# Miniprotein binders against q9lnl0: the designs that were tried, part 8

Target 1, 290 residues: q9lnl0
Amino acid sequence: QLRHGFYEGTCPPAESIVGRVVFNHWDRNRTVTAALLRMQFHDCVVKGCDASLLIDPTTERPSEKSVGRNAGVRGFEIIDEAKKELELVCPKTVSCADIVTIATRDSIALAGGPKFKVRTGRRDGLRSNPSDVKLLGPTVSVATSIKAFKSIGFNVSTMVALIGGGHTVGVAHCSLFQDRIKDPKMDSKLRAKLKKSCRGPNDPSVFMDQNTPFRVDNEIYRQMIQQRAILRIDDNLIRDGSTRSIVSDFAYNNKLFKESFAEAMQKMGEIGVLTGDSGEIRTNCRAFNN
Below, E stands for the ipSAE of ESMFold2; O stands for the ipSAE of OpenDDE; V2 stands for 0.75 times the mean of E and O plus 0.25 times the DockQ between their complexes.

## First folded at step 6 (miniprotein)

Design cE16 (at its last look DockQ between E and O 0.02; V2 from the best seeds 0.00; counts 0 for: pae O 14.2 > 1.5, placed apart)
Fold by ESMFold2-Fast, scan of step 6:
Structure cE16 (fold): chain B 290 residues (1-290), chain A 88 residues (1-88)
Amino acid sequence: as target 1 above (290 residues)
Amino acid sequence: SDPAEILRKHREELVERLSDSVLDELLDYLLEKGVLTEEEYEWIKSEPTREYKARFLLDILLLEGPEAAKLFLEALEETDPELYEELM
């Protein structure tokens, strides 16, 4: 079972080691928070938070990394470094799945987001299949988003916290929001700016939060209210009757957003987890044990 | 030409011009070819409008890359040859 303090007896320094590794990477590169949020979400929504996403493909078998949807996931070296240090002090004890959850939590706090506790005791999965990968795109309707999040146990309020909260940091490539650039409902000055930014070759990217791109705060919801959301999925939240009031609540109450986002992240980290003697404790997060 | 670049260049025209019947055929084909998973296929089919279905499909193709874009263009040539010709 997942519990607080799972490693207190078996690896007392586990969380502090992960936190130090994450801080060192974040201190050099503020985009680490966006990278880890994306990594945990992509892992947890595919067969649960079992670190299946971390498995490298081999010549004999593809993995979830083999699909283009996961090509933008990054930060694997952060997980590797934490795992290497943990194996030195506590061999075969701390799962890669727990490292991902702890690292993501700590990166949120570093970026000014909420501080919260997570339960641990996850074990690593024995499967990583391209056919299991499934992702909502940046243009999906609120109705489809509600259905998808409900299927994994999330209500509408939690969904709004996860979608917006995940997008308050990070970038989007121009090819994924051309519909917004052509949308007359988008703020006209921002639309003109994005047309210029997206003119170049090789699918340039822009910050999803135009004002505070490196902070986990409620600014993304304020941007939604001002018709400044970059992605259609974010803009849809302010336009749909089922989500509009939640967006407004978060936009005008940062404390409420942070509390809701913390609860949402705790719930997300517990999707479909393996515990007890299911799965394994990998020695290398990128490969199954023998 | 790079298939993914063709999709990027013509994305909004594809959203405007892909009919419901063409989208249904493209979704079936791309599911059969393994470009879409069963769950993504169901999500796209459940979208409330043709425009949302088209955008969701094109998002997946652009995220997946050139091979998925190539399979899409091959299916488009069969299902809507006029639109295909205009893109090439």
Scores: ipSAE 0.628, ipTM 0.864, lowest interface PAE 1.9, mean pLDDT 93
Fold by ESMFold2, look of step 7:
Structure cE16 (fold): chain B 290 residues (1-290), chain A 88 residues (1-88)
Amino acid sequence: as target 1 above (290 residues)
Amino acid sequence: SDPAEILRKHREELVERLSDSVLDELLDYLLEKGVLTEEEYEWIKSEPTREYKARFLLDILLLEGPEAAKLFLEALEETDPELYEELM
C-alpha cells in the first residue's frame, strides 16, 4: 500500500538522498526538470508507474526504450546515481519507481513549481515490452486527447494541467511544429524567429515556453492565449470550446495552476502501481533482477 | 534518402493530399506490419476529420523514427504511387 513516509523505518535517508542527487544535477543543468517530467509521464501512462521505461534493451530483448516514441527520454543517469547511493545505505529497499517519483517531485520544486507530498511504496515492474507503448502525438485533436486521458482516469481539467504543465519546460524539435510555422494566425514575430531557428540541420529544437523555459509556472498558458504556442496540441487547447476556459483560468491564476498541477502529478504518480509483494525491488534500475 | 526526413519535409502536403481511402489502406497495412498497435489504429480512426487522422498518423510515424517512416513510404508506394512519386 502506498503511504507517506513509507521508508521512514527501513531507509530513513531515502528521500533526502534522492533530493541531494537531483539538486546536484539540477544545479549544473537546469534541463533536469524537463527530463524527469517526461520520464515519469512516459513511465506512468504505459502500464503504470513501475519503472518499466528504465529497462535497457539488449540485442536479444527489446524494451520500451526500443520504441521511437521514447527516443528522447533522458536523465536515466540521475536515477542510477540515486539508486547507487541508496543501495550502499539501504540495500534492496528503495524501488526505482519510487526514485523516479521522488526525483520528479523534487525537480519541479527546484524549478519554481509547486511543492507537494508524494506517497511511496511502489515496486518495480517485471516486464518492459515495446508493444505496450501508447503515446499521443503533438497534433492530436482535443477530443481524442480528452478520450485518452479519461481512459486513465483523468478529467479535462487534469488533462489541461498535465499538458501545459508538462510543456512549461523543455524543448520541441522543429519537425513536430512545421504546421505552426505556416499558420498566419501565430504571433508573427515568433513565427519569423522559428523559421530562422528551424533552418539548421539535424532537426533543431526550441523551448516550448519562450518566456520562462526553465521554470514550472503558468507562462505556457499565457503564451497560448497570445497565439505563441509552439505545438499544435497546445494551440488547440485555447481554441477548443471544451478546454478554452480552463486554459484562461490557469493563465490568469498561477496559484490555481500550481495547485492543479500538483494534484495532477500526485494522481499520475499512482497510476497502476505495484505494491506489497507484487513486482520487485531492482538493484540496477536498467535491468531486471536475476 | 532519409525516410524520416522525407516525411518531416512533406508532412503538411501529405495531410492535404492523403485521401480517406488511401489512409484506410495505409492504416491497415501499418497495423499488419506492427507499426501501429490495435489501440493506436482505433484512436486514429476515431479522429473527427481526414486531416486530423493524417496528422495523428504522421506524428506517430515521426516519433517512432526512420524504420516506421520507411514502412509508411513502402505502403504509400503501393496504395498511392502517384503521390509517392511526387514526394520522391
Scores: ipSAE 0.000, ipTM 0.343, lowest interface PAE 13.9, mean pLDDT 88
Fold by OpenDDE base, look of step 7:
Structure cE16 (fold): chain B 290 residues (1-290), chain A 88 residues (1-88)
Amino acid sequence: as target 1 above (290 residues)
Amino acid sequence: SDPAEILRKHREELVERLSDSVLDELLDYLLEKGVLTEEEYEWIKSEPTREYKARFLLDILLLEGPEAAKLFLEALEETDPELYEELM
């Protein structure tokens, strides 16, 4: 089963190696945090945190990467680099799933988010099937979202923390929030700005967090209160009575947000994990061993 | 100088100046290295606006790390030596 310090006896430098790799990339590109957050989420909510998302499609079989919803996922080389270094010092020991988990954790901390521990001992899955990819869209209702997150063990508070927290960094394409641009309730100044930004061809992207797009903080919730949420789901969180108070709490208490986000991330990273002798330890994160 | 730093420093300039041929080579490289799926490849390939394509590809390179950046610069040297010299 998962435990803190899982690799202390088998690969003592495991987390340090991953951390170093992540830092090197993050230092050069602050968008790494957003990339890894999305990577882990897209992996974990699809048949668990088993690194299934990392599998490249082959001529013989497609993978989860083959799905359009995953087309924007980046940061694979970070995982690969970490894996490469790990395989040199601890061959066939550290799973790709754990690398993703550790890497994302470290990236969050670098971006000013909470520092938290993660339990390790995940094994890599043996399945990556496009048909398994079922992700919620950016315009989903709160009720639907609650139901979906409940099915994977999240309560409403942790759901809000995860959704908002995940959107406190990164960008969204204009095509994802056309409904917001047309929403009369959206902040008029922001609406005007977005209309201008989205005027360009080829579906431009904007920061979801307009103020601190590279920091993991509670700023996104403050923007929700201000009717400045970019994605409909984020706006819905402040509008819906079941989540409004939580959004408010996070908006006015960054510490509370960070604590909640840490818990949410820990919970997310443990969705449907394989342990023990289940699955495998991939030597190449992009391919099954067999 | 770190290739990735060079790309970061000159990102917007590159977006404006990179030729279609260089972008295509970069795209091919990313596919070959498994950074892009075939689906992603085709999507990017079909992007009609050069600037958008360039920005997207450069961002991917920056996310991939210094090795990818290095290879890109090497390719650039071969394809557009003038631009390469300006960056160095």
Scores: ipSAE 0.000, ipTM 0.187, lowest interface PAE 14.2, mean pLDDT 92
ESMFold2 (binder alone), look of step 7: mean pLDDT 87; pTM 0.844

Design cE17
Fold by ESMFold2-Fast, scan of step 6:
Structure cE17 (fold): chain B 290 residues (1-290), chain A 88 residues (1-88)
Amino acid sequence: as target 1 above (290 residues)
Amino acid sequence: SDPAEILRKHREELVERLSDSVLDELLDYLLEKGVLTEEEYEWIKSEPTREYKAEFLLDILLWEGPEAAKLFLEALEETDPELYEELM
């Protein structure tokens, strides 16, 4: 069972070790928060928060890393460093899945987002299959988003907090928002800027939050109101009657957004978790124990 | 020619011209080939308009990369050879 203080008796420094490793990486590179948020989302949506995303492919066996949807996931070396240090202090005790959850939480706080507690006690999964990877695209309708999030236990308000909050930091490649560039309802100055930025080869990227690209704050919702959302999935939230008022509430109340996002991240980190005797405690986050 | 770059270059044309019937055939094929998961297939088919279906499909293909784009183009040649010729 997940609980607060799960490692108090078995590895008392667990969370402080993870936090220090995350801080050291973040201090050198502010994009760490975007990287860890993406890692947490991509792990939890696929067969639950079981660190299946971390498994490297082998010649005999592809993994979730083998699919294009996960090509942009990064920050694995941060998880590796935390795990290496934890194994020295507390052998075979702290799961990779818990490290991902703690690291993501701490990176949110470092980027000015909410500070919150997480429950721990996750165990690591025994599978990592390309065929299990499923992610909502950047152009989907609100109706499809509501259906997808409902299927994993999230209400509409939590969905708006996760979709928008997850996009308050980080970048989107031009191939993911061509529909927005052609949309005459997009802010005209931003649209012109994006047309120029996306002319080149190698699928260039842009910040999803044009004003505060390194802060976890409510600015993305203000951008939605101003017709400046980069991705269609974000723009749709302000245009749809079922989500518009929630976007407005977050755009004008950063405290409300931060509280809602913290609650949403806590709940997301608990999707489909393995506890007790299920799964394993990996010694290497990138490989199964056998 | 990189298949993914062909899709990226002709994205607007594909979104405008892929019919509902062609999209249904493409989705079935790409599910069979393992490019789409069951959930992605269901989500795309549940989109409210043809344009949304086409955009979501193309986004997934671009995320997956050249092999997925190649499989898409092969299926497009069979389902809409006229559109296929215009892209090449």
Scores: ipSAE 0.126, ipTM 0.627, lowest interface PAE 6.3, mean pLDDT 91

Design cE18
Fold by ESMFold2-Fast, scan of step 6:
Structure cE18 (fold): chain B 290 residues (1-290), chain A 88 residues (1-88)
Amino acid sequence: as target 1 above (290 residues)
Amino acid sequence: SDPAEILRKHREELVERLSDSVLDELLDYLLEKGVLDELEYEWIKSEPTREYKARFLLDILLWEGPEAAKLFLEALEETDPELYEELM
């Protein structure tokens, strides 16, 4: 079972080592929080939080990294560095899955988001198949999002906290929001700015949160209210009757957003986890043991 | 002329012009060919409007990459040859 302080007896410095590694990377590059949020979400919604996403493909065996949906996932070197240090002090003890969860939690706090505790005791999965990767797109309807999140145990309020909260940091490529650029309901000045930014080749990117792109705060919900959401999935939250009031609540109450996001992140980190004797403790997060 | 790049170039035109009947045929074809699995098929079919179905389908194909995009374009030529010819 997952518990608080799982490593207190077996690897007392586990969380402090992860936190230091994350801080060192974040101190040099504020986009680390966006990278780790995306990594954890893409791991947890595919066969549970079992670090299956971290497995490198080989010429004979593709992995989850082989699919286009995961092409933008980055930050693997942060997990590797934490694992290397942990293996030196506590061999074969701390799972890669726990490192991802702890690292993401710490990166949220560094970016001004909520501080919260996570339970640990995850074990690493023994499978990483391209066919297992099933993720919602940036343009899906609220009805489809509600159905998908409900299927993994999340209510509507938690869904709004995760979708919006996950987009408080990070970028979106122009190809993902051409429908928004052509939408006359989008803020006209932002629409003009995005048309200019999205000219030319190589699919440029823009910040999803135009005002505080490196802070985990409620600004994204304020932007939704102001018709400034970059992605259709975000804009849909303010337009749909089932989510509009929740967006408003978060936009006007940062404390409520932070509390809700912390609870949502705790719950997300516990999806489909392997514990006890299931799975393994990898010695290299990018490869199965052997 | 990467098939995925062709799909990106014509994405908005496809969202505007794919009819409900053509989308239904494309979804059935792509499921039969194994481009979509049953979960993806059900998700797309449950979208409330034609535009949302088209966007979700195109997003999945672009994420899968050039081979999925190629199969989609071949299916489009079969199911709506007039639309295919006008775009290509």
Scores: ipSAE 0.148, ipTM 0.643, lowest interface PAE 6.6, mean pLDDT 91

Design cE19
Fold by ESMFold2-Fast, scan of step 6:
Structure cE19 (fold): chain B 290 residues (1-290), chain A 88 residues (1-88)
Amino acid sequence: as target 1 above (290 residues)
Amino acid sequence: SDPAEILRKHREELVERLSDSVLDELLDYLLEKGVLTELEYEWIKSEPTREYKARFLLDILFLEGPEAAKLFLEALEETDPELYEELM
């Protein structure tokens, strides 16, 4: 049901419109790639890539946005802008779920990551339930991560590509890595820098990749090897025997990382998708049609 | 004070002092109250060490926000009143 060129006959400019909107936002703010990566991952691992994450809560009906785990998800206005443009040229044709997938792919390429094709034909979900949100935190063990990713069809190598690749851009708030600041195994100069940065009010944030924070590249794996990973979940990848060699492979070979990350992102974007007559094509990505 | 702020401020002490038995009781309570999903409960229970279980739980509570933190503190007062008083 998902195919390359799904919109060739029904909305030929679909992908170019999304790409232009994403570029305009990214050009103003390089953190757009981090925002869209987080958005797609949080959407896809909860009931599949069905744009359930985009639904706004109402006074009587909470949504996935009501969950604290999603409080930091941002970039909804980018999806809204793309949808607005698409509705002008191709009314009720392009799903919000496809927009998220295309936007995330394009933002990765803009940030120097791999260029790759995605299949489209997703339809939007009809529910957004707080109790469906199942997300791992920043401190989980490798064994727990392996089990979680296996449950959604990912092998260990793909998991390492997704965890590390997703953290090659973006920030982490200080409250999420206090355990790392107190860990003597962390690089001492970085630990001192983070301790100073995290003394301020309002839960400051730091770049997860301290060297190339706006580029999707293999530097995060090199940071892991150098004892410079910000989050425990990233540091655990170099400490654990089941993932250590994969971290080294990616750290040594940026081409291998990019190829693996592209394949991982393609696979992630196809989790639990609705196609054919299932779901709907929302007119407003933040609300069900009826 | 804000329950979520209490957990953030005292995270290190909670990680060090939450025993396996207290963690088990807290996990059961938070699952019953819908703070944890069945899958999260299973994953936390599967962590290789007490320290990892505590960190995972506290991360979830932090991300869930003040209501989850409040339910956690209520459960902690019942299961480990000495530790609860230490945090307050």
Scores: ipSAE 0.011, ipTM 0.534, lowest interface PAE 9.1, mean pLDDT 90

Design cE20
Fold by ESMFold2-Fast, scan of step 6:
Structure cE20 (fold): chain B 290 residues (1-290), chain A 88 residues (1-88)
Amino acid sequence: as target 1 above (290 residues)
Amino acid sequence: SDPAEILRKHREELVERLSDSVLDELLDYLLEKGVLDELEYEWIKSEPTREYKAEFLLDILYWEGPEAAKLFLEALEETDPELYEELM
């Protein structure tokens, strides 16, 4: 079972070690928060938060990393560094799955987001199959998104907090929002700016939050209200009757957004977790023990 | 003629011009070739409009990369040769 203070007796410095590693990386590169948010989401919605995403493919066995949907996931070296330090002081004790959850939580706080506690005691999964990777894109309808989130136990309010909170930091490639560039409902000045930015070769990217791209705050919801959302799913949240009032509430109350996002991230980190004697404690986050 | 770059450059045209019947044929072909799995196929089929179906498909092709884009273009050449020729 997951509990607070799971490592208090077995590895007292566990969370401090992870936090220091994350801070060192974030201090040099503020995009670490976006990277770790994406990593945790892509791990947790595929067979639960079991660190299956971290497994490298081999000549004998492909992994979730082999799938194009995971091509943009980065920050694996941050998890590796934390695991290496933890193995030196507490061998075979702290799971890679717990490291991902703790690292993501700490990176959110560093970026000005909520500070919150997480329960730990996750164990690492024993499979990583390309066929298990099922992820929604940025152009899907709100109805499809609600159905998908409900299937993994999340209500509409939690979905809005996760989608918006995940997009307050990070970038989107121009190929994924061409529908928005042609949309006359988009803020006209921003639309003109994006048309210019996206003329370049090699599928350039833009910040999803045009105002505070490195801060975990409610600005993305304010951008939605101003018709400045980059991705269609974000724009659809303010237009759809089932989500509109939630977007408005978050846009005008940053404290409410931060509290809701913290709760959403806690719930996300507990999807389909392995505990007790299930799974394993990997020695190397990128490879199964045997 | 990089397939992925062709899809990127012509995304707007593809979303605008892929008909419901062509999309159905493309989805069936891509499922048969293993570019789409059954869950992705059902997700796309359940989208409320033609435009949403096309955009979701093109997002998946972007993530799958150049080989998937190549298979898509091969299928498009068979199902809508006029549109294919205009993109090349």
Scores: ipSAE 0.147, ipTM 0.607, lowest interface PAE 5.7, mean pLDDT 90

Design cE21
Fold by ESMFold2-Fast, scan of step 6:
Structure cE21 (fold): chain B 290 residues (1-290), chain A 88 residues (1-88)
Amino acid sequence: as target 1 above (290 residues)
Amino acid sequence: SDPAEILRKHREELVERLSDSVLDELLDYLLEKGVLTELEYEWIKSEPTREYKARFLLDILLLEGPWAAKLFLEALEETDPELYEELM
């Protein structure tokens, strides 16, 4: 069972060690928050928060990292460093899955987002299969998003908090929002700016939040209202009757957004977790023990 | 040319020109080839419009990379050779 203070007796410094490692990386590179949010989301929605995403592929055995949709996931060295430090003081005690959840929580707070507690006691999964990967694209309809999030236990309000909240930081590649650049409903000044940015080679990227790209705050919802959403999936939230009022509520109440996002992230970190005697405690987050 | 680069260059043309019947054939083929999972296939099929189906499919192909784009182009040559010719 997941509980608060799971490591109080077995590894008292567990959360402080993870927090220090995350801070050191974030202090050097503000994009760490976007990296860890993406990592936790991609891990948790695929067979639960069991750190299956962290497994490196081998010549004989592909892993979730082998899927093109995961090629851009980064920050694995942050998890590795935290694990290395934890193994020195508390060998074979703290799961990689718990490290991902704690690290993501701490990175959100560092970026100005909500501070919240997480329950721990996750164990690491014993499989990592490319065929288990299934993720929503940046242009999907609200109806499909509602269906997908409902399938993992989330209501519409939580979905809006996760989609928008996850996009308050980070970048999107130009190839994935060409439809927005050609959309006359998009803010015309931003559209012109994006046309220039996207003319470059190698599928350049832009910040999803044009105003506060390194802060976890409600600005993305304000951008949606102003017709400045970069991704179709975000723009759809303000245009659909099922989600419009929720977007407005978040856009005009940062405290409500932060509370809702914190609750959503707590729920996200508890999807399909392994506890008790299930799974294992890896000694190396990138490889199964046996 | 890199198959993924062809899709990136012609993404909006593909969204405009992929018919419902061609999309259905492409989705079936890409599910069979393991580009799409069963759940992704169901999600795409349930999209409210042809445009949303095409965009979702192209999202997955572009995120997956050259191998998926190659399989898509091979299937497109069979199902819509006129459109395929235009892209090459």
Scores: ipSAE 0.440, ipTM 0.792, lowest interface PAE 3.2, mean pLDDT 92

Design cE22
Fold by ESMFold2-Fast, scan of step 6:
Structure cE22 (fold): chain B 290 residues (1-290), chain A 88 residues (1-88)
Amino acid sequence: as target 1 above (290 residues)
Amino acid sequence: SDPAEILRKHREELVERLSDSVLDELLDYLLEKGVLTELEYEWIKSEPTREYKARWLLDILLLEGPEAAKLFLEALEETDPELYEELM
């Protein structure tokens, strides 16, 4: 079972090592928080938080990295560095799945988001199949989002905290929000700015939070209220009766948002985990032991 | 020229105009071609409305990129040639 202090006796410096590695990367590049949030979400919603996402494909053996949905996932070198240091001090002890969860938690705190504890004791998965990948797109309806999140155990308020909270940092490529640029209900000044930004080749990107793009705070919900959400999935949250009041609550109460987001991230990190004797402790996060 | 660009420009029109029967044929084809997984196919098929099926499908195609969009447009030309001609 997952518990607090799982590594207290077997690898006492585990969390501090991960935290230092994450801080060093984040200090050089504030986009690390967005990268790790996306990594954890994409890992956890596909067969549980078992680090299956980290497995590199080979010529003969595709992996979850092989599908286009995961093309933008980055930050694998951060997990690798933490794992390398942990293997030196505590061989074959700390799972890659736990490193992802700890690293994401610490990156949220660094970006001004909530500070929270996570339970550990995850073990690493033994499969990484392209066929297991199923992720929500940027234009889905609120009803579709509610159904999808309910299928993995989340209620509506947790869903709003996760969708919006995950978009408080990071970028979206222009190809994913052309419907918003064409929407007359979008803030007219922002629409004009985005039309100009998206005129180039190579699918340029924009910050999803136009005001505080490097901070995990409630600003994304305020942007939704102002008709300034970049992605349709975010804009839908303020327009739909099922979610509108939750968006407003978060927009006007940053403390409530942080508490809700912390709880949501704790729950996210516990989806479908392998514990005990299931799975393995990889020595290389990008490859199975055998 | 770029299949993904065509799909991006006409996404909302496709959501509005793809019929249930055309969607069923497109889903079968894209599963056969490996664009959709078995799990995605079953989940999309289980959606309560045509609009939800279309939105989920189109979101997957946009995330997969130009090759998936090309396969979709080839299948659309066979299943609904009138709609295809309007998009080109």
Scores: ipSAE 0.000, ipTM 0.362, lowest interface PAE 11.6, mean pLDDT 88

Design cE23
Fold by ESMFold2-Fast, scan of step 6:
Structure cE23 (fold): chain B 290 residues (1-290), chain A 88 residues (1-88)
Amino acid sequence: as target 1 above (290 residues)
Amino acid sequence: SDPAEILRKHREELVERLSDSVLDELLDYLLEKGVLTEEEYEFIKSEPTREYKARFLLDILLWEGPEAAKLFLEALEETDPELYEELM
């Protein structure tokens, strides 16, 4: 059972230790928020928030990290550092899955997003299989997104908050939005800028939010309205009648966006969690206990 | 002389200058003409500020394209002819 204050009796400094570690990394590199948002989302939508994503492959078995979609996931060292400190103070107590959720929440607040509480008590999974990885691509239709999010318990409004909110920070590689560069409906000045930025080898990246790339705020929805969305999945939200009004709600009401995003993140962090006697408390977030 | 291009060029001035009474008349007209859905109309009407109502309306019109922009400009000529003349 997840609850607020789960570690109050067993590890009172748990959340403050995670927060300090996250702040130290974020203070040196503002892209930490984007890294942790992607990490939590990729973990939670694959067999629940059980830290299965953190497992390194071995010579005997691949892991979720072996999938191409996860090649760009980063920030593992932040989770490792928090876990190392927590194991010194509170051995075998705080799960890696809880650390991911707490770290992501704190990184959102640091980037100007909402402050919110999360329930804890997650346990770490015993499985990390490449075949379990099912993720939405950058070009999927709104109908496909609605079906996928509904299957894990999210309504349309929460879906719009998660897709757009997750893209308020971070980058997209040029290979993921060639369809947008070719789209004459994209803002012409931005399209010209992207054509220049995407020249040459090594698949360069661009900020998904062109105006406030390091802030978790409603600017991404304003960009959608202005035909400036980088990814097709974001652009589709303003094109489709079922999501268009929600995009506009968020674009013109930052308080509503922040409240909706906080609720969405709380709900996402509770998908398919292991509690009680299920799973384990890893001593190393990158490896199952021996 | 694309109607949508006129709205794009003058978006900020329109946001500043469209009064509450003019906005109400424009919203009623655009709902009647099917440019706005009932849901969009209700959302705009519920916005707490004149500026947000204007921004949402103009962004919808720009996204719908030239025909919607033309209907808007025709309605603006009748409801605020002085503002209309300044845009043309």
Scores: ipSAE 0.000, ipTM 0.105, lowest interface PAE 21.2, mean pLDDT 87

